# VH-VL binders against Adapter SH3BGRL (SH3BGRL): the designs that were tried, part 17

Target 1, 113 residues: Adapter SH3BGRL (SH3BGRL), of Homo sapiens (Human) (o75368)
Amino acid sequence: VIRVYIASSSGSTAIKKKQQDVLGFLEANKIGFEEKDIAANEENRKWMRENVPENSRPATGYPLPPQIFNESQYRGDYDAFFEARENNAVYAFLGLTAPPGSKEAEVQAKQQA
Short names: E, the ipSAE of ESMFold2; O, the ipSAE of OpenDDE; V2, 0.75 times the mean of E and O plus 0.25 times the DockQ between their complexes.

## First folded at step 12 (VH-VL; framework fv_diridavumab)

Design p3 (from k1 with heavy chain E100Q; at its last look DockQ between E and O 0.78; V2 from the best seeds 0.00; counts 0 for: pae E 2.7 > 2)
Fold by ESMFold2, look of step 12:
Structure p3 (fold): chain C 113 residues (1-113), chain A 119 residues (1-119), chain B 111 residues (1-111)
Amino acid sequence: as target 1 above (113 residues)
Amino acid sequence: EVQLVESGAEVKKPGSSVKVSCKASGGTFSNYAIHWVRQAPGQGPEWMGWIFPILGIAKYAPKFQGRVTITADDFAGTVYMELSSLRSEDTAMYYCARDQYWDSGMDVWGKGTTVTVSS
Amino acid sequence: QSVLTQPPSVSAAPGQKVTISCSGSSSNIGNNYVSWYQQLPGTAPKLLIYDNNKRPSGIPDRFSGSKSGTSATLGITGLQTGDEANYYCGTWDSSLSAGVVFGGGTKLTVL
């Protein structure tokens, strides 16, 4: 299952919009997911700290939500998700098979023709 | 490289309140959490609470719940700690400290500021 | 009186080794990362050890940390007169509305 680490109480409109963009995409495409709130839940904060790879941490400060995992496997942050969407590669980014009839499956079929 | 600077020392009467500021002199720390820790003369450090402004997280030690408020002003790298209903036992050195990584330790400390409560 | 228990003092000669213990519970040291701080007279605490056994840049390797069960240990080898200070352990405690707890401190004297 896809797990998205979020901060429900964030005062940053930029963070709220990024979280909503990721969650809204997953909902619109019927991708099953769980929200993991790091603002209200200390164990979710600890887990995120322990599982975002060192090479994916920002140069300054703490990695910010949203952070996207498939089970325990790190997939990326908002920028990685956005880039994958621009390239019609979100299912691959999530470690999922694109469903038949999706734009991503259509693009893959054309590349292999 | 960054330094944390607390506001100047204060002398207060019992029953009043104090508000101490903490500012990063070399930039902002909006993407960091800030702790407040106090230390009475001859004693060890005592955690009061923390704030992570961009995430909207603030938490206070149970001992100070109801008397302490930790807030932040915009992205300017300034946080505040306000302690109300002051008593003589609140006489201490007050520090702000930056969290290194979530619950990993406090890697940057201010020099501290004294708050003296006397009548 | 503190949640984490440290010996109040320790002494050793220059060049020798000393260890400082920190004893807690499963809700703090047992399940969370331990940090150690040095406080020289008249100064703010300084981080020596984080994540149980890691050193920040600029901390010499004669400082070490370890953790076993609900206890943590700071080791200092090659003692120097400049090491004379108070040393505190700290960790997150997941009980009592969660928060950071510190030991009462250990005064190191280099004789």
Scores: ipSAE 0.429, ipTM 0.811, lowest interface PAE 2.7, mean pLDDT 87
Fold by OpenDDE, look of step 12:
Structure p3 (fold): chain C 113 residues (1-113), chain A 119 residues (1-119), chain B 111 residues (1-111)
Amino acid sequence: as target 1 above (113 residues)
Amino acid sequence: EVQLVESGAEVKKPGSSVKVSCKASGGTFSNYAIHWVRQAPGQGPEWMGWIFPILGIAKYAPKFQGRVTITADDFAGTVYMELSSLRSEDTAMYYCARDQYWDSGMDVWGKGTTVTVSS
Amino acid sequence: QSVLTQPPSVSAAPGQKVTISCSGSSSNIGNNYVSWYQQLPGTAPKLLIYDNNKRPSGIPDRFSGSKSGTSATLGITGLQTGDEANYYCGTWDSSLSAGVVFGGGTKLTVL
């Protein structure tokens, strides 16, 4: 299951939009996911800061939501998600198999041929 | 180098309110939490509360709950601490301090704002 | 009075090693990262150690931190006269009053 760490109380329009983009994508594609609110839950905040890889953290400060995991495996932040989406590689980004008939699956099939 | 610039010293009457500001030299707090910590003369630091502006999170110490309000102005890069119903025991140096997370350690401190409450 | 307990004072001669203990509970030190602060007279506290044992930039390796169970320890080797100060431990408390808690402080005297 995909886990998306979000801040429900964020006043940042940018963060809200990024969160919605990720969640909206998952919903639209019927990808199962769990929301982990770091604003409402201290354990979520703690887990997130410990499990975002050091090399994926900002130089300073707290990693900003959304942060995306597949189970306990870190997948990336919004920028990484966005890049994956632009390249039709979101399923790979998420660590999932692209469904048959998807653009991503088609690209993969061509590369293997 | 990042600095936290606090507002000037305050002298207040009992029952009044004080609002101290903390401004980041860089103009924004980015993805940092800001703590408010006070220190009475001859005492150790006492945590009052914190705010994580970009995440919209704030919490207060139980001792100050209902009497303290911490707010942030992201555009001004300023965090505020307002303490109401002042009493003589509130006389202290009030510090704002930056935390990389919320519990990672306060790595940047303001110089402090002296608040004196006296009749 | 303080949630975290520290010895009120420690002393040693220059060049010696000192340790300052910080005792808490499962809801604070037991479950969260510990920080240490140095406060010189008339100044704001200064971060010495964070995340139990990490040093911020500019802090010499004479300063070290460790954590075990519900206790933390600050170590200072090669004691210098300039180390004379008050030292405070701090950590997050995950109890119903979630927030930062400090120790009562330890006054370090360099003999």
Scores: ipSAE 0.813, ipTM 0.925, lowest interface PAE 0.6, mean pLDDT 94
ESMFold2 (binder alone), look of step 12: mean pLDDT 89; pTM 0.923

Design p4 (from k1 with light chain K54R; at its last look DockQ between E and O 0.82; V2 from the best seeds 0.00; counts 0 for: pae E 2.1 > 2)
Fold by OpenDDE, look of step 12:
Structure p4 (fold): chain C 113 residues (1-113), chain A 119 residues (1-119), chain B 111 residues (1-111)
Amino acid sequence: as target 1 above (113 residues)
Amino acid sequence: EVQLVESGAEVKKPGSSVKVSCKASGGTFSNYAIHWVRQAPGQGPEWMGWIFPILGIAKYAPKFQGRVTITADDFAGTVYMELSSLRSEDTAMYYCARDEYWDSGMDVWGKGTTVTVSS
Amino acid sequence: QSVLTQPPSVSAAPGQKVTISCSGSSSNIGNNYVSWYQQLPGTAPKLLIYDNNRRPSGIPDRFSGSKSGTSATLGITGLQTGDEANYYCGTWDSSLSAGVVFGGGTKLTVL
């Protein structure tokens, strides 16, 4: 299951938009996911701090939501998600198999041909 | 170099309120938390609460719950701590301190604001 | 009264090593990162150690931190006269009211 760590109480328009983009994409594509609120739940906040890889953390400060995991495997932040989306590689980004008939699956098929 | 600049010393009467400001150099707190810690004369530091402005999180020590309010103005790069119903026991140095996370250690401290509560 | 317990004072001669202990419980030191602060007279506390054993930039390697179970230790080697100060441990407490807790402080005297 995809886990998206979000801050429900964030007043940042940028963060809110990024969170909605990720969640909206998952919903629209019927990809199962869990929201992990780091604002409302200290355990979620701690888990995210400890499980975002060092090389994926900002130089300083707390990694900002959304942060995306597949189970316990870190997949990336919003920028990584956005890049994957732009390249029709979101399922790969998420560590999922692209469904048949998807644009991503078509691209993969062409590359293998 | 990042600095936290706190507002000036305050002299207050019992029952009144005080609002101390903490301004970050550079005009933003980015993805940092800010703690408020006070220290009475001859005593150790006492944690009052914290705020993570960008995430919209604020928590208070139980001792101050209902009497303290911590707010942030990211545009102004300033965090505020308001303490109401002041008592003589509230006489202390009040520090704001930056934390990279919320529990990683306070790496940048303000110089402190002296608040004196007396009749 | 402090949640974290420190010895009230320690002393040693210049050049010697001193250790300052900090004891807590499972809800604080046991499950969270420990920080150490130095406070010179008339100044704000200064971060010495964070995340149990990491030193901020500018902190000499004479200062070290360790954690085991529900206790933490600050080590200071090559003691200098300038090290005379109050030292506080701090950590997050995940109990009923989550927040930062400090030790009662240890006064280090350089003989």
Scores: ipSAE 0.863, ipTM 0.940, lowest interface PAE 0.5, mean pLDDT 95
Fold by ESMFold2, look of step 12:
Structure p4 (fold): chain C 113 residues (1-113), chain A 119 residues (1-119), chain B 111 residues (1-111)
Amino acid sequence: as target 1 above (113 residues)
Amino acid sequence: EVQLVESGAEVKKPGSSVKVSCKASGGTFSNYAIHWVRQAPGQGPEWMGWIFPILGIAKYAPKFQGRVTITADDFAGTVYMELSSLRSEDTAMYYCARDEYWDSGMDVWGKGTTVTVSS
Amino acid sequence: QSVLTQPPSVSAAPGQKVTISCSGSSSNIGNNYVSWYQQLPGTAPKLLIYDNNRRPSGIPDRFSGSKSGTSATLGITGLQTGDEANYYCGTWDSSLSAGVVFGGGTKLTVL
């Protein structure tokens, strides 16, 4: 299952928009996911601290939400998600198979030819 | 290099309140936790609470719950600690301290500011 | 009485080694990262060790940290007169009263 770490009480408009973009995409495409709130839940906050890879963290400070995992495997942050969406590669980014007939499946089929 | 600067020393009467500011030199607090810690003369540090402004988290030690409020300005350039209903045991050095995470360790401390409560 | 227990004092000669213990419980040291602070007379505390055993830049490797169960230890080798200070352990306590707790401190005397 896809797990999205978010801060429900974030004071940042940019973070709120990024979280909404990710969650909205997953809902619109009927991709099953769980929200993991790091603001209200200390265990989620600790888990995210321990499981975002070092090379994906800022040089200093806490890695900012949203952070996207498939089960326990790190997939990326908002910028990685945005890049994947622009390239019709969100299912691959999430570690999922694109639905037959989707734009992503069509692009992938053309690239394999 | 980041330095934390608290507002100046204050002398207060019992029953009043104090608001101390903390500002980062050469940066902001955008993705850091900021703790408030006090130290009475001859004693060890005592944690008062923390804020993580960009995540929207503030939490207070039970001893100070209801008397302390920790806030940040809109861009997290300044953090404030307000302690109300002051009494003589609140006389102490007050520090702000930065933590990369809430639980890792306070890697940057301010110089501290004295709050003296006396009639 | 502090939530975390440290010896009140420790002493040793220059060049020697000392250890400072910090004893807690499963809700704090047992399940959370430990940090250590040096406080020289008249100054703010300074971080020596974070995340149980990591050193910030500028802290020499003669300072070390370790953790086992509900206890943590600060080690200092090659003692110098400039190491004379109070030393505090700190950690997050995940109990219902969650927050940072500190030890009562250990006065290191270099004699």
Scores: ipSAE 0.604, ipTM 0.857, lowest interface PAE 1.9, mean pLDDT 89
ESMFold2 (binder alone), look of step 12: mean pLDDT 89; pTM 0.924
ESMFold2, look of step 13: ipSAE 0.524; ipTM 0.829
ESMFold2 (binder alone), look of step 13: mean pLDDT 89; pTM 0.924
OpenDDE, look of step 13: ipSAE 0.858; ipTM 0.938

Design p5 (from k1 with heavy chain G27D; at its last look DockQ between E and O 0.91; V2 from the best seeds 0.00; counts 0 for: pae E 2.1 > 2)
Fold by ESMFold2, look of step 12:
Structure p5 (fold): chain C 113 residues (1-113), chain A 119 residues (1-119), chain B 111 residues (1-111)
Amino acid sequence: as target 1 above (113 residues)
Amino acid sequence: EVQLVESGAEVKKPGSSVKVSCKASGDTFSNYAIHWVRQAPGQGPEWMGWIFPILGIAKYAPKFQGRVTITADDFAGTVYMELSSLRSEDTAMYYCARDEYWDSGMDVWGKGTTVTVSS
Amino acid sequence: QSVLTQPPSVSAAPGQKVTISCSGSSSNIGNNYVSWYQQLPGTAPKLLIYDNNKRPSGIPDRFSGSKSGTSATLGITGLQTGDEANYYCGTWDSSLSAGVVFGGGTKLTVL
């Protein structure tokens, strides 16, 4: 299952929008996911601190939500998600198989031609 | 090269309140935890509470719950600590300190500001 | 009445090595990162060690940290007279009223 780490009470408009973009995309495409709130839940916050790879953290400071995992496997942050969406590669980015008939499945079929 | 600057020293009467500000010169606080720590003369540091503005968290040590409020003004790049119902034992040096996370360690400390409570 | 227990003092001659212990519990040192601070007289505390054993930029490698179980240790080698200070351990405590806890401090005397 896809797990999206978010801060429900974030004081940042940019963070709120990025979280909404990720969650909204997953909902619109009927991709199952769980929200993991790092503001209200210390265990989620600690887990995210320990599981976001070093090369995916800011130079200083806490990794910004949203952070996206498939089960315990790190998939990326908002920028990685955005790039995957722009390249019709979101299912691959999430470690999922693109549904038959989706734009991503069509793109991958053409790449083998 | 970031520095934390607390507001100036204060002398207060018992029963009043004090509000100390903390501003970063350089980077902003938005992606850091800010702790408030005090140190009475001849004693070790005592944690009062913390704020993590970008996550929307502010929490306080049980000893200060109900007397302390920690807030942030994101536009001014400033955090505040307000301590009410002051007593003589609140006389101390008060520090703000930056933590990359909430649990990593306080890597930047202000120089501190003295709050003196005397009648 | 600190949650973390440190010896009140340690002493050694210049050039020697000292260790300073910090004893806690599973809710703090056992499951959380430990930091160490040096406080010279009349100054704010200064971070020496974070995340159990990492040194901030500018801290010499003669300062080291380690952790085992619910206990942490600060090591100082090549002791210098300028190391004479109070040293504090700190960590997050994940118990019901979660927050930062500090040790009571250890006064290092260089003789």
Scores: ipSAE 0.512, ipTM 0.823, lowest interface PAE 2.1, mean pLDDT 88
Fold by OpenDDE, look of step 12:
Structure p5 (fold): chain C 113 residues (1-113), chain A 119 residues (1-119), chain B 111 residues (1-111)
Amino acid sequence: as target 1 above (113 residues)
Amino acid sequence: EVQLVESGAEVKKPGSSVKVSCKASGDTFSNYAIHWVRQAPGQGPEWMGWIFPILGIAKYAPKFQGRVTITADDFAGTVYMELSSLRSEDTAMYYCARDEYWDSGMDVWGKGTTVTVSS
Amino acid sequence: QSVLTQPPSVSAAPGQKVTISCSGSSSNIGNNYVSWYQQLPGTAPKLLIYDNNKRPSGIPDRFSGSKSGTSATLGITGLQTGDEANYYCGTWDSSLSAGVVFGGGTKLTVL
């Protein structure tokens, strides 16, 4: 299952929008996911700190939400998600198989032809 | 180099309130936590609370719960600590300190603000 | 009185090694990263070690940190007169009263 780490109490308009974009996409595409609130839950916050790969962390400071995992496997932050979306590769980004009939599946089929 | 600049020394009467400011230079607070730590004369540091402005998180030590308020102004790049119902034992140096995570160590400290509570 | 327990004082001659212990519990040192701070007289604390054993930029390798179980240790080799200061351990406590906790401090005297 996809896990999205978010900060429910963030006052940042940018962060709120990014979180909403990710969650909205997952909902719209009926992709199962769990929200992990790092603001309300210290364990979630700690887990995210420890499991975001070092090379994916900011130069300094705490990795900002949303952070996306497939189970325990790190998939990326919002920028990575956004890039994947722009390239019709979100399912690949998430580590999921693109469903038949999806734009991503069509693109993949053409590339393999 | 990032610096934390705190407001000037305060002299307060018992029962009053004090509000200390902590202004960050450079990249403001970005994705950092800010702690407030005080130190009474001859004593060790005492944690009061912290705020993670960008995540909208703040927490206070139980000892100060209900009496301390920590707030942030991102536009001004400033964090505030207000302590109410002051008493003589609140006389101390009050530090703001930056923490990369919240538990990773306070790597940048203000010079401190002396708060003296006396009748 | 402090949640974390440190020896009140340690002393050694220049060039020698000293260790400062910090003992806690499972809810703090046992489950969280330990930091160490140096405080010279009349100054704010200075971060020496974070994440148990990492040194911030500018901290010489004479300073080292380790953690085992519910205890942490600060090591100082090649002791210098300038090392005379108070040293504090700190960590996060994950108990119901979650927050940062400090040790009572250790006064290091260079003989």
Scores: ipSAE 0.826, ipTM 0.928, lowest interface PAE 0.5, mean pLDDT 94
ESMFold2 (binder alone), look of step 12: mean pLDDT 88; pTM 0.921

Design p6 (from k1 with heavy chain G105A; at its last look DockQ between E and O 0.84; V2 from the best seeds 0.00; counts 0 for: pae E 2.8 > 2)
Fold by ESMFold2, look of step 12:
Order: C-alpha cells, then sequence, then structure tokens
Structure p6 (fold): chain C 113 residues (1-113), chain A 119 residues (1-119), chain B 111 residues (1-111)
C-alpha cells in the first residue's frame, strides 16, 4: 500500500499545495493509499525521520512533507513525484505496474521500439 | 553553527503577561522545531511546548494550555513565547531550544532569560 | 504529570566511572528515543546523548547511553572535576497529555 506522510494542519501554502497535488493525483487514478499525519502523531514523525534515506534528507533538519512510500520502501518527495508525472512514469515511481492500456504503459512500450 | 538568543530578563506583576523572543543566528528559519523550556530555581527543566516555523504548527504542554502561545515571525527570524495570567510559581529561567530532527532531542539551547513574578 | 525517575545524586573519584539511571514507562522511554543533558552550574543544559546511545559532535566517548525496556542509563568514565553537574534524561511521553518530559535530575559530585 502507498503511504503518504503529510502535515494535516500545516500553515504553509506551499506545503499544502504539494500535499494536495500528490493525494489528488492518487485519488483521481484510483491508487489506494494511506495518509500518515506527522503534525499530530509523534510516532509518524519518528518513523519518517528514520526511513527517509540519508541522501534524500536536507543537509540539516527534518525532511519536509509530503514523503511517499510503498509500504516501508521509500519512493520520493514531491519533486520526484512531479518529475515522474511529467515523464508518464508515476506507476514506476510508486513501485507499481502500470495498468494495461494506460498512457504510461504505452509510453514504456514505445521507449523499447 | 546555530546560536539562539532570548530577549532580556523581565520583572512582572502577578496577573500580567510576558512575551519572550528567541532569535536564531543567520536571521532566518530552517526546517527544525523550536521548544520552550523553563526551569524554576533548584528544579529540573519543564517543557512548555514547541513550534515548527516552516510548517506553521505548534503544540503546548497540557499544564500551559490556555496560558501559553508560541508564534513565529518569518520576517524577523524570531520565535515568541507568551505566558499570561502570571503567578509567583512562573518565576524561572526560560530557554528556547532547537530540535533539529523533531525527535524531542534539544541539541542547541539559548543561554536563557529570567522572568521574575513578584508583587 | 508523567515523571522520569533518576537517583538524586551520585559520586565517584576522579578517573572512575559512574552510571545514572532513568526509569519511565511504556508511554515514554519504552516507545520513544531518550536524550541526556548535562547542566553545569550557572549554564543552560547541553545535549550529551540522543537517540538512546548516540553522541552529538564534540561530545567525548567517555559519555555513553543505553536503553532497555522502560529504563535508560547514562555512563560516564574517566571522571573529571569538570563533570560535576546535574544530569537530566528526557523523552517524549505519548500518554493522554502528550509532551516532552524530563527526569528530576541527578547531581554528580566528583570527589
Amino acid sequence: as target 1 above (113 residues)
Amino acid sequence: EVQLVESGAEVKKPGSSVKVSCKASGGTFSNYAIHWVRQAPGQGPEWMGWIFPILGIAKYAPKFQGRVTITADDFAGTVYMELSSLRSEDTAMYYCARDEYWDSAMDVWGKGTTVTVSS
Amino acid sequence: QSVLTQPPSVSAAPGQKVTISCSGSSSNIGNNYVSWYQQLPGTAPKLLIYDNNKRPSGIPDRFSGSKSGTSATLGITGLQTGDEANYYCGTWDSSLSAGVVFGGGTKLTVL
């Protein structure tokens, strides 16, 4: 299952928009997911800090939401998601197989031609 | 390296309010939390709450809920703690402290500022 | 309020070793990372140990931490007179009134 770590009570417009963009895309494409709130839940904050890879963390401080996992496997942050969407590679980014007949499956087939 | 500086010592009367500021070196917020902790004479530290300025969220210790407000000003690069309805047991050293990983480990502390409540 | 229990004092001679205990519950030490602080007279607390057993940069390896169940321990070897201070454990408590809690402190005397 896809897990998206978010701060539900964030006062940051930029962070709210990024979170909404990720969650809205998953809903629109019928991709099952769970939200993990770091604002109200210390265990979620601790887990996210422990499981975002070192090379994906800021030089100092706490990695900012949204952060995307497939179960316990880290997939990326908003920038990685955005790039995957622009390249028709969101299912690959999420560690999922693209549905047959999807634009992503068609693009992948053409790249091997 | 980050340094935290609290505003100067204050003497207040019971029933009034105090607002203490905390400024980080470099004059900007980073992606970390700031805690407020006080320490009465001869006693251990007492946690009051935290704020994560970039996320714009704060949490308060239940003992202080309703009396404490923690805020941040991005333009001033400053965090504030306001304590209202002061009483004599609020006399303490007040510290701001950085929690770089947001895991309740406070790795940088200000030198503290004294708030004295006396009639 | 949730309380972490520490011995009120410990002492040992220079060059010796001491340990300082911190007892809590499953809602704090049992499920959360423990940190340790040194407070020299007239100064702010200083982080010695985080994540149960890790040292920040600049903390000598004479200081060590460990955790077992709902109890944590700070170890100090090669005691120096400059180690005379109060030592506090701290952690998150996730009980009904969630927040950071500290121990009552342990005064270390080097004599």
Scores: ipSAE 0.379, ipTM 0.799, lowest interface PAE 2.8, mean pLDDT 88
Fold by OpenDDE, look of step 12:
Structure p6 (fold): chain C 113 residues (1-113), chain A 119 residues (1-119), chain B 111 residues (1-111)
Amino acid sequence: as target 1 above (113 residues)
Amino acid sequence: EVQLVESGAEVKKPGSSVKVSCKASGGTFSNYAIHWVRQAPGQGPEWMGWIFPILGIAKYAPKFQGRVTITADDFAGTVYMELSSLRSEDTAMYYCARDEYWDSAMDVWGKGTTVTVSS
Amino acid sequence: QSVLTQPPSVSAAPGQKVTISCSGSSSNIGNNYVSWYQQLPGTAPKLLIYDNNKRPSGIPDRFSGSKSGTSATLGITGLQTGDEANYYCGTWDSSLSAGVVFGGGTKLTVL
């Protein structure tokens, strides 16, 4: 299951949009996911701090939502998600198999041909 | 070197409000949490609450809930703490402190703002 | 009255080692990272240890932290006169009144 760490009570329009982009994509593609709210739950906040890889953390400060995991495996932040989406590689980004008929599957098929 | 510059000392009457500011040198708090901690004379530090300016999220200690408001102006690189319905017991040094882990590791402190509440 | 319990005072001669204990519960120290702060007279607290046993840059290695169960310990070796200060432990409390909690403080006197 994909886990998306978010701040539900964020007053940041930018952060909200990024979160909604990720969640909206998952919903639209019927990809199962769980939301982990770091604003309302300090355990989620602690977990995210501990499990975002050091090389993926900002030089200083706390990693910003959204942060995306597949189970306990870190997949990336919004920028990584956005890049994957632009390259039709979101399923790969998520660590999932692209479904048949998807643009990503088509691209993969062409590359293998 | 990052510094937190707090506003000047305050003398207030009971029942009034005080608003203390905390400004980050360089003009931004980035993705840090800012805590407010006070310390009454001869006492240990007491946590009041925190704000994560970029997210605009704040949390308050139950003791101060309803009486304290923590806000941020990211453009100005400033965090504010307003305490209302002041009492003599609110006489203390008020510190802002930076925390990059959004936990309890406060690595940069302001010099503090003395707030005196007296009739 | 403090959520975290510290001894009120400790003392030792220069060059000696001292330890300061911090006792809590499962909802705070038991489940969260502990920080230690030094406060010299007339100054703001200074972070000495974070994440139980990590030192910020500029903190000498004669300062150490450890955590076991619901208790934490600050160790100071090679005690110096300049170490005379109040020391506070702090951590997050995950109880219904969630937030940062501090110990009552320990006054360290260098004899």
Scores: ipSAE 0.859, ipTM 0.940, lowest interface PAE 0.6, mean pLDDT 95
ESMFold2 (binder alone), look of step 12: mean pLDDT 90; pTM 0.934

